VH-VL binders against ATP synthase epsilon chain (atpC). Designs and how they scored, part 10

Target 1, 149 residues: ATP synthase epsilon chain (atpC), of Salinibacter ruber (q2rzv2)
Amino acid sequence: MADELTVDIVTPDERSFQGPANGVRAPGIEGSFEVREDHAPMIAAFGIGPLIVKTQAAHEYADMHNDRIIFATSGGFLEVIDNKVTVLAETVEPASEIDVERAESAEERAKRRLEEGVQEEERETHEAARDRARNRLRVAMGKVGTRQS
Short names: E, the ipSAE of ESMFold2; O, the ipSAE of OpenDDE; V2, 0.75 times the mean of E and O plus 0.25 times the DockQ between their complexes.

## First folded at step 4 (VH-VL)

Design v26 (from v10 with heavy chain S99G G109A V112Y; framework fv_vorsetuzumab; at its last look DockQ between E and O 0.08; V2 from the best seeds 0.00; counts 0 for: pae O 11.9 > 2, placed apart)
Fold by ESMFold2-Fast, scan of step 4:
Structure v26 (fold): chain C 149 residues (1-149), chain A 123 residues (1-123), chain B 111 residues (1-111)
Amino acid sequence: as target 1 above (149 residues)
Amino acid sequence: QVQLVQSGAEVKKPGASVKVSCKASGYTFTSYGMNWVRQAPGQGLKWMGWINTYTGNPTYADAFQGRVTMTRDTSISTAYMELSRLRSDDTAVYYCARGYPLFKGYYYAMDYWGQGTTVTVSS
Amino acid sequence: DIVMTQSPDSLAVSLGERATINCRASQSVSYSGYSYMHWYQQKPGQPPKLLIYKASSLESGVPDRFSGSGSGTDFTLTISSLQAEDVAVYYCQQSRSTPYTFGQGTKVEIK
């Protein structure tokens, strides 16, 4: 009688997801990883990328993509213990709510700034801004899961 | 301003338990992990474990597993470390230290430390 | 467990001269451009104070005479011009994996 995997996704502003799931894939800083039922206890940092909840409960969420709910995230921590996954993230944005025009503008601005040459101290900030914008665009366009590990 | 204020010095007998508190202020308590680190007289720093203040789940160093319990009370922004079955070699200064920001995708250093709590275990 | 070894155990440096402390990890504490290595200063009767995080980033409020460098298994803390208030024990610490571990400490004294 193993307990079903449950997932709780929380940001400082809201709870973005809560309920049973078949798995969670996160953009780990050491590479993408997936937690399924009966996973060993773990805590892992994740960065900018797609956060994917796999579930058969399509009727609960409008942003379903073939048994998946896809979010753009800027980073956070994932904890799993006793079939409970808790995701604590700075931002979690459903694919359908992404402002594509704003993300395109942000990417172009960051790219241009990097091409014009920034001081090394500021380079990381502009690279992160570019990566967040690219991730939002990728999630909005449904291009997640094509990355080779 | 971030502050971590710990409970006062304790003198205990071997076999007793001690519970040290660490009250946080100046930031959102549940947005950062809390570490516990001890230092025996004239010795270096030894990590005991940390607690995810949001979930309440602790991770302990193997050396203390089975004797240490870390908890928190979010209503008063306070973390606790209880060490049981005390031995003379548990005599040390015990520190709480703010850990990684739980809502960020990077591990960070212990940036703010409590003043320390001296625990003396008399033989 | 990742073992952190500092060298030297103690160092005497004249005021205004450079102090250099090394820290070696038993296995790499760097991954994907990030080094999970931090440096702390501890004065007698006081808690440790963070000086440098992620190998080379200076903590706010720390004087710019302190700097950190290195990656992988070999890291260095440098004090470019030792001041009287810098007399302390310095510790490196890895956060690459649990249990988090500290070096044994390096005592810096005035020559």
Scores: ipSAE 0.479, ipTM 0.826, lowest interface PAE 2.3, mean pLDDT 88
Fold by ESMFold2, look of step 5:
Structure v26 (fold): chain C 149 residues (1-149), chain A 123 residues (1-123), chain B 111 residues (1-111)
Amino acid sequence: as target 1 above (149 residues)
Amino acid sequence: QVQLVQSGAEVKKPGASVKVSCKASGYTFTSYGMNWVRQAPGQGLKWMGWINTYTGNPTYADAFQGRVTMTRDTSISTAYMELSRLRSDDTAVYYCARGYPLFKGYYYAMDYWGQGTTVTVSS
Amino acid sequence: DIVMTQSPDSLAVSLGERATINCRASQSVSYSGYSYMHWYQQKPGQPPKLLIYKASSLESGVPDRFSGSGSGTDFTLTISSLQAEDVAVYYCQQSRSTPYTFGQGTKVEIK
């Protein structure tokens, strides 16, 4: 498949990715979804999970098959129109740049806080931290996205 | 302190158009979407659409498709709603309302509202 | 379009007594423990004010006498002890899918 999508990934801290793609898969709030060439205009929120850019372009972040770039994301908004995909996200980390030891520590810390009991007001914060850390680990360890044959 | 300040009341004839402004302050304008909601006299609230203030792309309710245009100017943190081919049943108070946090993965309620702009359409 | 229907349309409650407002969606506005349903208060001559988001989360600055509950298609706003300042019209609103829609409103009065 040709790379007919243009993908722009933007964070508030100006950390970004920009490049061609033939698909973008995101962890939608209501379920994982994928945008391909000539997708109808769409907007969608996505949550904590893997953000996958399928591309034939060479890139240092590409996986072992050199056909995907996998990011851990904390959630955000995806908009597609005229084969231009804009992704706005609070955090985006390519798999190769994730510090596994720190992600493991973050997950254990969040689990400990939740086991100790927290006020309901703070529960969502600690659950999000746990889920972010778990997702970062899955992305870093290559346990994301079923490859479609 | 989040604040949305709208332009003043308008009196229009049928067939004209009106453009309402909504100036935001107290937060990063391009980090939240902007909704437009109207309320006819003695009636409930009706959502007109929203604009992604970062990309500038709007989403319109079907009832207003073809007559409404939503834009923004990021340099002055201002959103605009223009309604064309006005009819007498467009007489209403028009509100802007902050909502969708564009860099977070959830849809928020409309947490801050403008003071409203009264638009009267009469011959 | 998801139709939001409130019950009752109007409600008269004595000071200090409980007021209960129901909101029903024509299809689910919840997924995976998240409810895309919100409550607003509108006093005469004022814009709407957010009271509760995500069905049960209290907006900052809103008194504890307000609470929300429910999921899926059925939601409830409760004012545990009505105060004079609570006289208003209350709206539920879904943000699950566009067009976003409001209930028809429930007018709460003191009697």
Scores: ipSAE 0.374, ipTM 0.798, lowest interface PAE 3.1, mean pLDDT 88
Fold by OpenDDE, look of step 5:
Structure v26 (fold): chain C 149 residues (1-149), chain A 123 residues (1-123), chain B 111 residues (1-111)
Amino acid sequence: as target 1 above (149 residues)
Amino acid sequence: QVQLVQSGAEVKKPGASVKVSCKASGYTFTSYGMNWVRQAPGQGLKWMGWINTYTGNPTYADAFQGRVTMTRDTSISTAYMELSRLRSDDTAVYYCARGYPLFKGYYYAMDYWGQGTTVTVSS
Amino acid sequence: DIVMTQSPDSLAVSLGERATINCRASQSVSYSGYSYMHWYQQKPGQPPKLLIYKASSLESGVPDRFSGSGSGTDFTLTISSLQAEDVAVYYCQQSRSTPYTFGQGTKVEIK
C-alpha cells in the first residue's frame, strides 16, 4: 500500500493543489472529518470551513511550522479511493491570498442585512454569506479548529 | 423507484469496440457512484471499475486499464462503459450497478443493478 | 488485490434447514469498526441482488431468514431456514479497496 495520500483539489476555475499529503481535513456536514492513509473508499459532501492539507512537501502556501496548507472553502465534495483524495470545491482560497478587508466588509454587510431583517426565504443566503466571510477571516488569521466528527 | 436500464445486446467482431449505456431513474444520479461488473458465461462476477457520477472521475481495474472507458451524462442520468479491442473472452453479460451509501458519506455496496447487457464477441 | 474465497463451492440443504456459507478475505476488509463485506444472491438469468451489506446489515426487502456475521477476514452468510426460492448462487464482495473483488460464488441447492 501507498505510504501517503495523493491529493487533488480543484475548483471550476483552477487546480488549487496537487501533490502528496499525510492527511486531508474537510468541514463535513456533521463536523470536520479527516482522511488519512488507507482510508476506506468514500464520497462525502463538505460545507463552509477550513480545508486543511497536511503535507511536508514544499509548497508556496505551506505553513512550515505545522506542515499544513490551509484553504478557505465554501463547500464541495471529497472522494477517497486507494489513497487518492479528490476534492471538488466551489471555491478554494489559500490563507495567504485571502483579502481580509473584503472579507470583513462582506461579513459586516451580511450581518447588517440579517439585523435589519430579511424575508425568510432570503435568510439562508445572507447567513451563508456571513459564514463564508467569517471562514475567510478565520483561515486568514490561522484560527482553525481541530475538532473531528 | 430506483431503476437502471441498460442498452440491448451487442454482437461484435474481435478488435471492435462496444459501448453499453445505463440509464438511471428514481434517484439523484450524481449522488451515487456507478459500478460496472461483468460475468462470463457460467463464471463469477468481475468488477471492471466505477465512476464518480458527480465528478466524472473513473477508476478501473488493472485488467481493463487502457481498454475501458467509463463516462456519464448527467443531463440524462446515464452512465456509459466502452470496451475496446474486443476479444472472444470479452463475451459476457455486463452489468451496471449503483453504489449504496453505507456510512457518513458514501461507502459502496451495489444495491441496484441493471438488467445486464449481453456482449458476444465472435469471428 | 484482496482475494475473496468462499466455502463451500456448492451446498445442498434440505428445505427448512440452515445453510451456511463462509467467505475469507486475503486481508482485512474492516476499517474504523466497520466491515466492508457484502453478500449477493443471483438467480439464473437475473442480475445479482444485494442481501447483506457491511457484513451484517440486512438490505431492505430481504427476508430476515438471511443474516450475516464476521469481521476482519472471516465472514458468514446464514440462511436460517432454506426456502425453495433461495436456490441461487451467492457471492461475497469486498469494498475495502479497489479493485472490488468477489468470491467465486457458492451454489445453494435443495437436497
Scores: ipSAE 0.006, ipTM 0.584, lowest interface PAE 11.9, mean pLDDT 88
ESMFold2 (binder alone), look of step 5: mean pLDDT 93; pTM 0.948

Design v41 (from v10 with heavy chain T59I; framework fv_vorsetuzumab)
Fold by ESMFold2-Fast, scan of step 4:
Structure v41 (fold): chain C 149 residues (1-149), chain A 123 residues (1-123), chain B 111 residues (1-111)
Amino acid sequence: as target 1 above (149 residues)
Amino acid sequence: QVQLVQSGAEVKKPGASVKVSCKASGYTFTSYGMNWVRQAPGQGLKWMGWINTYTGNPIYADAFQGRVTMTRDTSISTAYMELSRLRSDDTAVYYCARSYPLFKGYYYGMDVWGQGTTVTVSS
Amino acid sequence: DIVMTQSPDSLAVSLGERATINCRASQSVSYSGYSYMHWYQQKPGQPPKLLIYKASSLESGVPDRFSGSGSGTDFTLTISSLQAEDVAVYYCQQSRSTPYTFGQGTKVEIK
């Protein structure tokens, strides 16, 4: 019997993905990590980065050449129990849906703000905005460095 | 008007169980986790556990594992904490406190607390 | 488990003077620019109230005389000019890993 993972990715606005998978990689706070079938129960926070669902199931977001679905995420929480992965994320954007021009504008705006000088209290906010925009650009261009095993 | 309202005081005998409720209002219940923290008379705060209100899965502190059960009912935005096999040293005020947006990778602390439920275990 | 140790256990400070409370974690509670450490104030008969989250961020509605600092294992809560209403027990808390743990508390009194 195939002990496939079931993956559910949810944002406050919608369910972004639901289906079987061979694995999920998240940009964990302590570094990238991957969950595969029969993983021990786990809860982990993750930050800005690529969220990767590895699956051979047909899906409109699938990267056919790499057999995976890549999302740009701004952070969230991943829970694994009984081969069910639930990802709760602030934002999740599939690579094919990313508006590159908007992401470029957002990065430039954040860089400009940081260069002009912001109050110390606002610096973290603008750095996060820059990092989110940069991540969206990298995901949209397929510059995700996940090595195949 | 974000608030957490807990059930009333309980007096129990040793060996009994107690179930405390915590009703949330003024926000989306399933977007925040819920913690349970207790405080014995004249003592500090002790974390008992947390429940993911979206999935319903709890994490318990080892000291309470096997005696505590945390659940929630999303239809009425209410979290529950049941403590079994009560001992006199379980006499405490029990608080629910919402934690951290579940959809954020970093925590903002426990920003909203219930008023507390006093549980007295008489021997 | 991560053990949180506060110092001092009790502190008497004159009105208008600075109060400083320290909190030490048995292992780092910081990662990648985030410190999973928070401060609470508790007055008799009341639930705790969040004052500072992420080591140094002031919670909405909290007076600006309260400030937090530190990273890694060493953290400080400062009250720049103690007022009568600040008499309370203060707790640090880590959310880096479960079980979440609190310091033993620091009682702040007026001299």
Scores: ipSAE 0.214, ipTM 0.739, lowest interface PAE 3.9, mean pLDDT 86

Design v51 (from v10 with light chain T98W; framework fv_vorsetuzumab)
Fold by ESMFold2-Fast, scan of step 4:
Structure v51 (fold): chain C 149 residues (1-149), chain A 123 residues (1-123), chain B 111 residues (1-111)
Amino acid sequence: as target 1 above (149 residues)
Amino acid sequence: QVQLVQSGAEVKKPGASVKVSCKASGYTFTSYGMNWVRQAPGQGLKWMGWINTYTGNPTYADAFQGRVTMTRDTSISTAYMELSRLRSDDTAVYYCARSYPLFKGYYYGMDVWGQGTTVTVSS
Amino acid sequence: DIVMTQSPDSLAVSLGERATINCRASQSVSYSGYSYMHWYQQKPGQPPKLLIYKASSLESGVPDRFSGSGSGTDFTLTISSLQAEDVAVYYCQQSRSWPYTFGQGTKVEIK
C-alpha cells in the first residue's frame, strides 16, 4: 500500500501548513501544476499566484466546500519525493486572513505608479507589487482554479 | 562576511573516490541552495548538480548521475560533494557556489563561490 | 538540456573601447517577463564572479560599465569602456531549467 501524501509549507518566519493532503497545486513558472499521491520525484519553482492544498477534512483555512485550503503566495520552490511535498515560499497567506482593503489599495498604488511611468529598474518592483495585490484579491474572492485542479 | 570555504587539494588514483567539503558562514545556510561546478584545466565551467540545503535532497546533471553524491550537515553549515570511480578526465577544480534563495524562486545567479578544490587523478 | 553558445570564443579590444559578447540559448530562457540568464567573470586562478543576473540586473559592487541585455534566446554582455582589469573569461549561464548550463566562455584580451 502506498504511503499517503504529506505536505509541509514553510516560509522564513513560520511553518504555514503541515499534514496529510490529497494534492497540492502551485503557480509554477511554466504554468500551474498539481502534485498528487505517487507523483514522480520533482522540484519546481513557482511564482506569484494561488497555492492550493486539497484536504479530505475540514480545516480552519478550508474554503466554503471544506475540500481545499487556498493561500496567496509570492513565489518559492516545491519539492516532491516519496509522497512528501515540501513548499518553501517567501510568503504564504491564507485566503481568510487577507485584508481585501489593503490589497485593493496596494494594487491601485502600483497601477498608478506604472501609468505615470517608472524607470526600467523600478518597473519590475511595481509590476510584482501589482501582481501580488491582484493575487491576494483573487484568492480572497475564491476565484482561483477548479476544485479538480 | 558571507563566505564559502572549501577543503584542500586532493590527489587520487583512478577508481578512487574523493569527497570535497564546503563550509558556509555569514548567512542562514538552509535558506540558499548549493551548486557544485567543475572546471577541467583550460576548459569552461560545467554544472554537476545542486542540493536543497533545507530538505537535503540533491539534483544531479545526467553526466554525473550514478557517480556523484551531494549531502549537507546543517549543524555545521557544510555541504559535501563526493565523486566516485574517478577517471583521469575528472581532474579539475571543483567549486561550490551559493544558489538562489530557496524562499524566493530561482531567477538569481550564483553570487558567492568557494575558492575551489583542485582534484588531480593520476594515471 | 538547454545548450548555451557564446560568440566569439575570443575577443581583442583596445583599452577604452566597447566589448560585446553574445550568448544564444537553444530554447527560450525567459518566462513571465523575466529572463533566467546570468553573466560571470573569471580571472586566472580565481573562482567565477557574478556580474549580471536576470539578463540585465547589475550585481552589487560591479562597475556600471558592465551591462546586460536580451530576452528569449539571444543575450548580450557589454563592457562600454574596457579597462585593464577586465581581461578575463566571461561565461553566460541559464537558470531556467535543470540542469543548469554554461556557455563555453569568451576570452577578452587587450588588443
Scores: ipSAE 0.364, ipTM 0.782, lowest interface PAE 2.6, mean pLDDT 87

Design v52 (from v10 with light chain Y100W; framework fv_vorsetuzumab)
Fold by ESMFold2-Fast, scan of step 4:
Order: sequence, then structure tokens, then C-alpha cells
Structure v52 (fold): chain C 149 residues (1-149), chain A 123 residues (1-123), chain B 111 residues (1-111)
Amino acid sequence: as target 1 above (149 residues)
Amino acid sequence: QVQLVQSGAEVKKPGASVKVSCKASGYTFTSYGMNWVRQAPGQGLKWMGWINTYTGNPTYADAFQGRVTMTRDTSISTAYMELSRLRSDDTAVYYCARSYPLFKGYYYGMDVWGQGTTVTVSS
Amino acid sequence: DIVMTQSPDSLAVSLGERATINCRASQSVSYSGYSYMHWYQQKPGQPPKLLIYKASSLESGVPDRFSGSGSGTDFTLTISSLQAEDVAVYYCQQSRSTPWTFGQGTKVEIK
């Protein structure tokens, strides 16, 4: 068998995860994709969505469920080479740490801005803010629903 | 001020190698990928590849695969592009350019460019 | 490889008049509401300068007479009122898939 898959998830502020894993699913810009052991080398951009780490290793996240850890992410790059997956993301937020009230407030604020009308450049910024808030809400609420199996 | 400063002009013989440097300042070097783009005299722009400055792993355009090597040194915020087995048609201005914020994805363009390094290959 | 084709190769436009440059991709460079397509301006002896990213977003510091539009395979860069300093070669570029590719360039001159 090939060497064990290892995963390293990094944001500008901290390392969010490091350890062995059975797979990583990311919200790729061309659709959700999963990297498992012995994957060919690749680099892929991903957007706003759930980032899922499948692992049997002990981890400090209290919210590990059925060997899965689910994060809300705002996007980044995933690189895989020689069974090492490096995820570079602006935000990676564990489901259990999501502030639901803050996310609801952010979604409503973004929706209000979009309804009031904004310039094209500002429109994309508010749409992204809305989508990030919706993703956080879905991850927090639908932890079981976002799992693949 | 965010800027990229490249090494000076090079004159090389066919068959030699050239190594161009690109020193970044004014931002966190490992938060942005570094691209290399060349432009032959009177011609358009051609992407050579990029390097993930955080991991150090490069991705090359097929046209340059096997002749190009991209590296970086995070301690001095500098990226390097080495092109081997030089031919006369490698005569060009070589640019480094940052973009593709590593923590945001590649829907962003190349927003900061070096001044360019002229490489002349002649016998 | 995604091939980017610009039209025209060159155009001459009078000062104050509208200039339009087209860019066609050999396959779609759009996905999920984003277009991975950017426009650059290059003046003689200078590196390229980013004007428009994601098809229609104006880069900071770029005059608002520049605008971008389009999705999928067909994109347009518009200069609403050509100024003398806009004489340059303009390039489109896709970042949808590696290798990143540029159009052949469009030279804009004053008529």
C-alpha cells in the first residue's frame, strides 16, 4: 500500500488541522471533490462551502462525528503531492465553534445591502458575505446532512 | 509599498542556464503564489508556471516542463526561476508576478509585477 | 490548453470615442457565477498592469472609463472615452485551468 495520507490545514492566523487522514473533501470551484490515499499530484482552487476531513486519528475537536470533522471555509487552495495534502484557506471554522447568531446577522446584513442596490464591484463583495454566512449556518445546522456517507 | 524587484539583465550562450530572482517586499510573501511570465521581442505574454510560496511546490506549463525550475527562499522573501539548455528563442523579458492569493483562490488576477529581466541568448 | 483569441489585432480610435476589444476562449472559463478571466494593459518598456479581474471587477486605481463584461467563452473590454494615455497593448488572460493562457494582444492607437 502507499504511504499514509497526511493533511495540513492552514489559515493566515493558525494551523487548523494537522495529522493523518483517510480523506479530505473540498468545495472545488468545479464541484466538490475528495482526495484519498495515493491520489495523483494536483492543485485545485476551492470556494465557499464545507471542508470535510475523514480521519480515525485522535483529534482535539470535540465535534468529531463518525470519524469526520466538518469545517466551514471561505475558499483557498488544496495541494496534494506524495500523500501530503496542504489546504491553504482564509477561514476554516469547525462546526461546533460557529456563532450562529453572528452568522444570521451577517446574512441579513448582506441581503439588505443587495436589496438596497449596490455598484457591481460591491455587489460581489456582499454576495460573498451572504454565501459565507449561509455556509456557516448550513455547516452548524446540518453537520450530519453535509457528510457524504 | 507592495513591490517585486528582479535581478539584472543576463547575456548567455546557447546551452547555458540562467537563474532570475524576484524579491518581494511590503506583504506576507507566503500568502501569495508567484508566477513567471515571459515576453519575446515584439510578441505577446506566455505563462511559464507558478510556485506555491507556502509549500515550495511549483506547477509548470508543459512547454517549459523539464527545462524550468522554480524555487523560493522564505527567509529573504525571494522567488527564483531557472531555465536550462537555453536556445536563441529563449531571448525574452522574464517577469515575476504575484497573484492567486493562496488563501483565497485563483479568481484573482496578477496584480503586482516585477520590472522584468531581459535575458539575451546568443553565440 | 484553453486558447484565448482576441479581436481585432489592432484598432485606431479617435480621442474621446469608445474602444471595444473582444476575447474568445476555446472553452468556458466561467463556473458558479465567477469568470476566471482578466484584462491587462501594457505600455512600451513597462510590465503589464492589471485592469479588470474576474471579467468585470475594476482593479483599484484604474480609471472608471475601463469596464469588462461577458461570461462563458465571450468577453469584452471597453474603454468608454479613449484618452491619450490609453495607447497600449491589451491582453486577456484565463485562470480557469493550467496552463494560464493569454490572448495574442490588441494594439490600441489613436486615429
Scores: ipSAE 0.164, ipTM 0.732, lowest interface PAE 4.5, mean pLDDT 86

Design v56 (from v20 with heavy chain S31R G56D, light chain Y100W; framework fv_vorsetuzumab)
Fold by ESMFold2-Fast, scan of step 4:
Structure v56 (fold): chain C 149 residues (1-149), chain A 123 residues (1-123), chain B 111 residues (1-111)
Amino acid sequence: as target 1 above (149 residues)
Amino acid sequence: QVQLVQSGAEVKKPGASVKVSCKASGYTFTRYGMNWVRQAPGQGLKWMGWINTYTDNPTYADAFQGRVTMTRDTSISTAYMELSRLRSDDTAVYYCARSWPLFKGYSYGMDVWGQGTTVTVSS
Amino acid sequence: DIVMTQSPDSLAVSLGERATINCRASQSVSYSGYSYMHWYQQKPGQPPKLLIYKASSLESGVPDRFSGSGSGTDFTLTISSLQAEDVAVYYCQQSRSTPWTFGQGTKVEIK
């Protein structure tokens, strides 16, 4: 089919990305999954992890090879209908804009709180904070979306 | 085969508004952003803004913010640029030009241009 | 805004000789291995025509005597052997960030 895949990434505050793409990989609840051209209609939830847009178009947030745009996300929903992918994310932070020092501090802080012992009601909150910080670090350092030579 | 065709020349009085159209053919209209660039007589090129043809979201240069409105109609593959509260120094040739991809900030340049629309503002 | 400055404002070159135009950006227009800087040719009464995109890529249909180079803030357009039809005004333009901006233009004439 001639119709090309288009991707639209929106957060509560604004649209973070829009344009043609070759694929989108999301950190699904049951594991990562990828949507390419002519994918069947679907709606899937995703959690904390890397959100990867594969595109050969030049883009401000493209990685070193300019073939991927990698975001750190905290979760949301992805919908596919007629080669249009809509990502409704709570947060989306491009790899190039992640402050590594701040993310390291956030991870250390969350780990220290968990190690010192937190009330049961607060444990889930601190674990999520730690996971978001770890995800930001992995994304910023390019340790996601394994490539094989 | 890929072509942008603009509306004809306009003569306006100061304080009026002008709306220029740009009809695209030969490609998928919503895959490319549409830019508007003007050129005053004997002067260089000045970018006015662009519109994301897929979402209808415009981005304007600060110099024109508040006076310019960019819209599009996907059913007829046509983009529009309206400039209001015209002054004599708005006299210029106005061009539409496509760019790829739709994302703002980065493009492969403007590879297809309309023929230009001359707008003359005088009393 | 990123300010684009061309040099020279005008130049006269003999037929068959090399013409060189420089363009300087007030801040880097390169990112992740690409430079978002493009060159256009404009003849009187005509719209601009894209010659070079992303600093060094030759647009389809453009003669190979045209070439571009540079990265970061400093860019060059070269016409290796000037032809009569190359008499025009040449503009550089950045698309690294909005608003997109053009250089002031360089007029190329035959000596």
Scores: ipSAE 0.005, ipTM 0.517, lowest interface PAE 14.3, mean pLDDT 85

Design v57 (from v22 with heavy chain G56D, light chain S32K T98L; framework fv_vorsetuzumab)
Fold by ESMFold2-Fast, scan of step 4:
Structure v57 (fold): chain C 149 residues (1-149), chain A 123 residues (1-123), chain B 111 residues (1-111)
Amino acid sequence: as target 1 above (149 residues)
Amino acid sequence: QVQLVQSGAEVKKPGASVKVSCKASGYTFTSYGMNWVRQAPGQGLKWMGWINTYTDNPTYADAFQGRVTMTRDTSISTAYMELSRLRSDDTAVYYCARSYPLFKGWSYGMDVWGQGTTVTVSS
Amino acid sequence: DIVMTQSPDSLAVSLGERATINCRASQSVSYKGYSYMHWYQQKPGQPPKLLIYKASSLESGVPDRFSGSGSGTDFTLTISSLQAEDVAVYYCQQSRSLPYTFGQGTKVEIK
């Protein structure tokens, strides 16, 4: 008797998602991975990239096909135990809430600073800022992979 | 220069099909969705559908579902709208227009439009 | 479908005077601080031109006499000082949900 997969996505500020799902894809540090029903217990770190919840359940963040929710995330940890996925993320931003103009400005600012030859101590910070902005833009623009509807 | 250039005017008989092209230049084609909007003589604007240019996935308005097909060719940055089983009331100017962001049911408006393609359906 | 209703259907305004066009949505087109409602200008023989996006943001290259306001279901386009070149049909459009829908249009003429 298998229980349905449930997903709980939390950040330090709030619970971003809670509900049933068919799967969760995360931008793992060694490559993207997907958790589906009856997955073995695991804990994995993930980085900057798209976090995708596959679900047919009605949700305000659902895409236009009503079968997935796409978040831009900056990193965190994902735990799976007994068909319960818990995502502890530094940030998660639904595609529908991304302020594209702010993301474009953030990317341009980080890119410009890197081009100006920042001090080595600051390089990683500006690279991360650039990557987060690019990820937000890619999520908003639908550059998360081709899918058959 | 950011622009959309459409194919030329068409005259078709009832029952035929028409395929209109929309060639994009001056921007990254796959970063914007492409909408199709028509305007019958003396009437307002009617949204027909859009295509996700990155995934090639279209969404059509119910009034055109089953008669319209939207596709794109990324190698030449061109979108296409084909309307089949034409009726006299399909006589209209057909516009393509880009929108941002690419894949959502919401957008920030259509900021760049093609010049329009006049399609006349008569016997 | 979200129905967009404009008022008036037509108006005549003297040069230099204010023109006001209203647009009402059958349900809210605002979500989390953003209003997915846009205004277009169309002159005879030309495609529509975006004037205002997200209710109140002025599109690049559009004269500052054009402004938009509103949220939820009620929106307004204002032309503060009508010029001869502003004679056109104006359309509101929602992009909050599919299918996208336009208002019926408002024809602006000079008195």
Scores: ipSAE 0.000, ipTM 0.521, lowest interface PAE 15.1, mean pLDDT 85

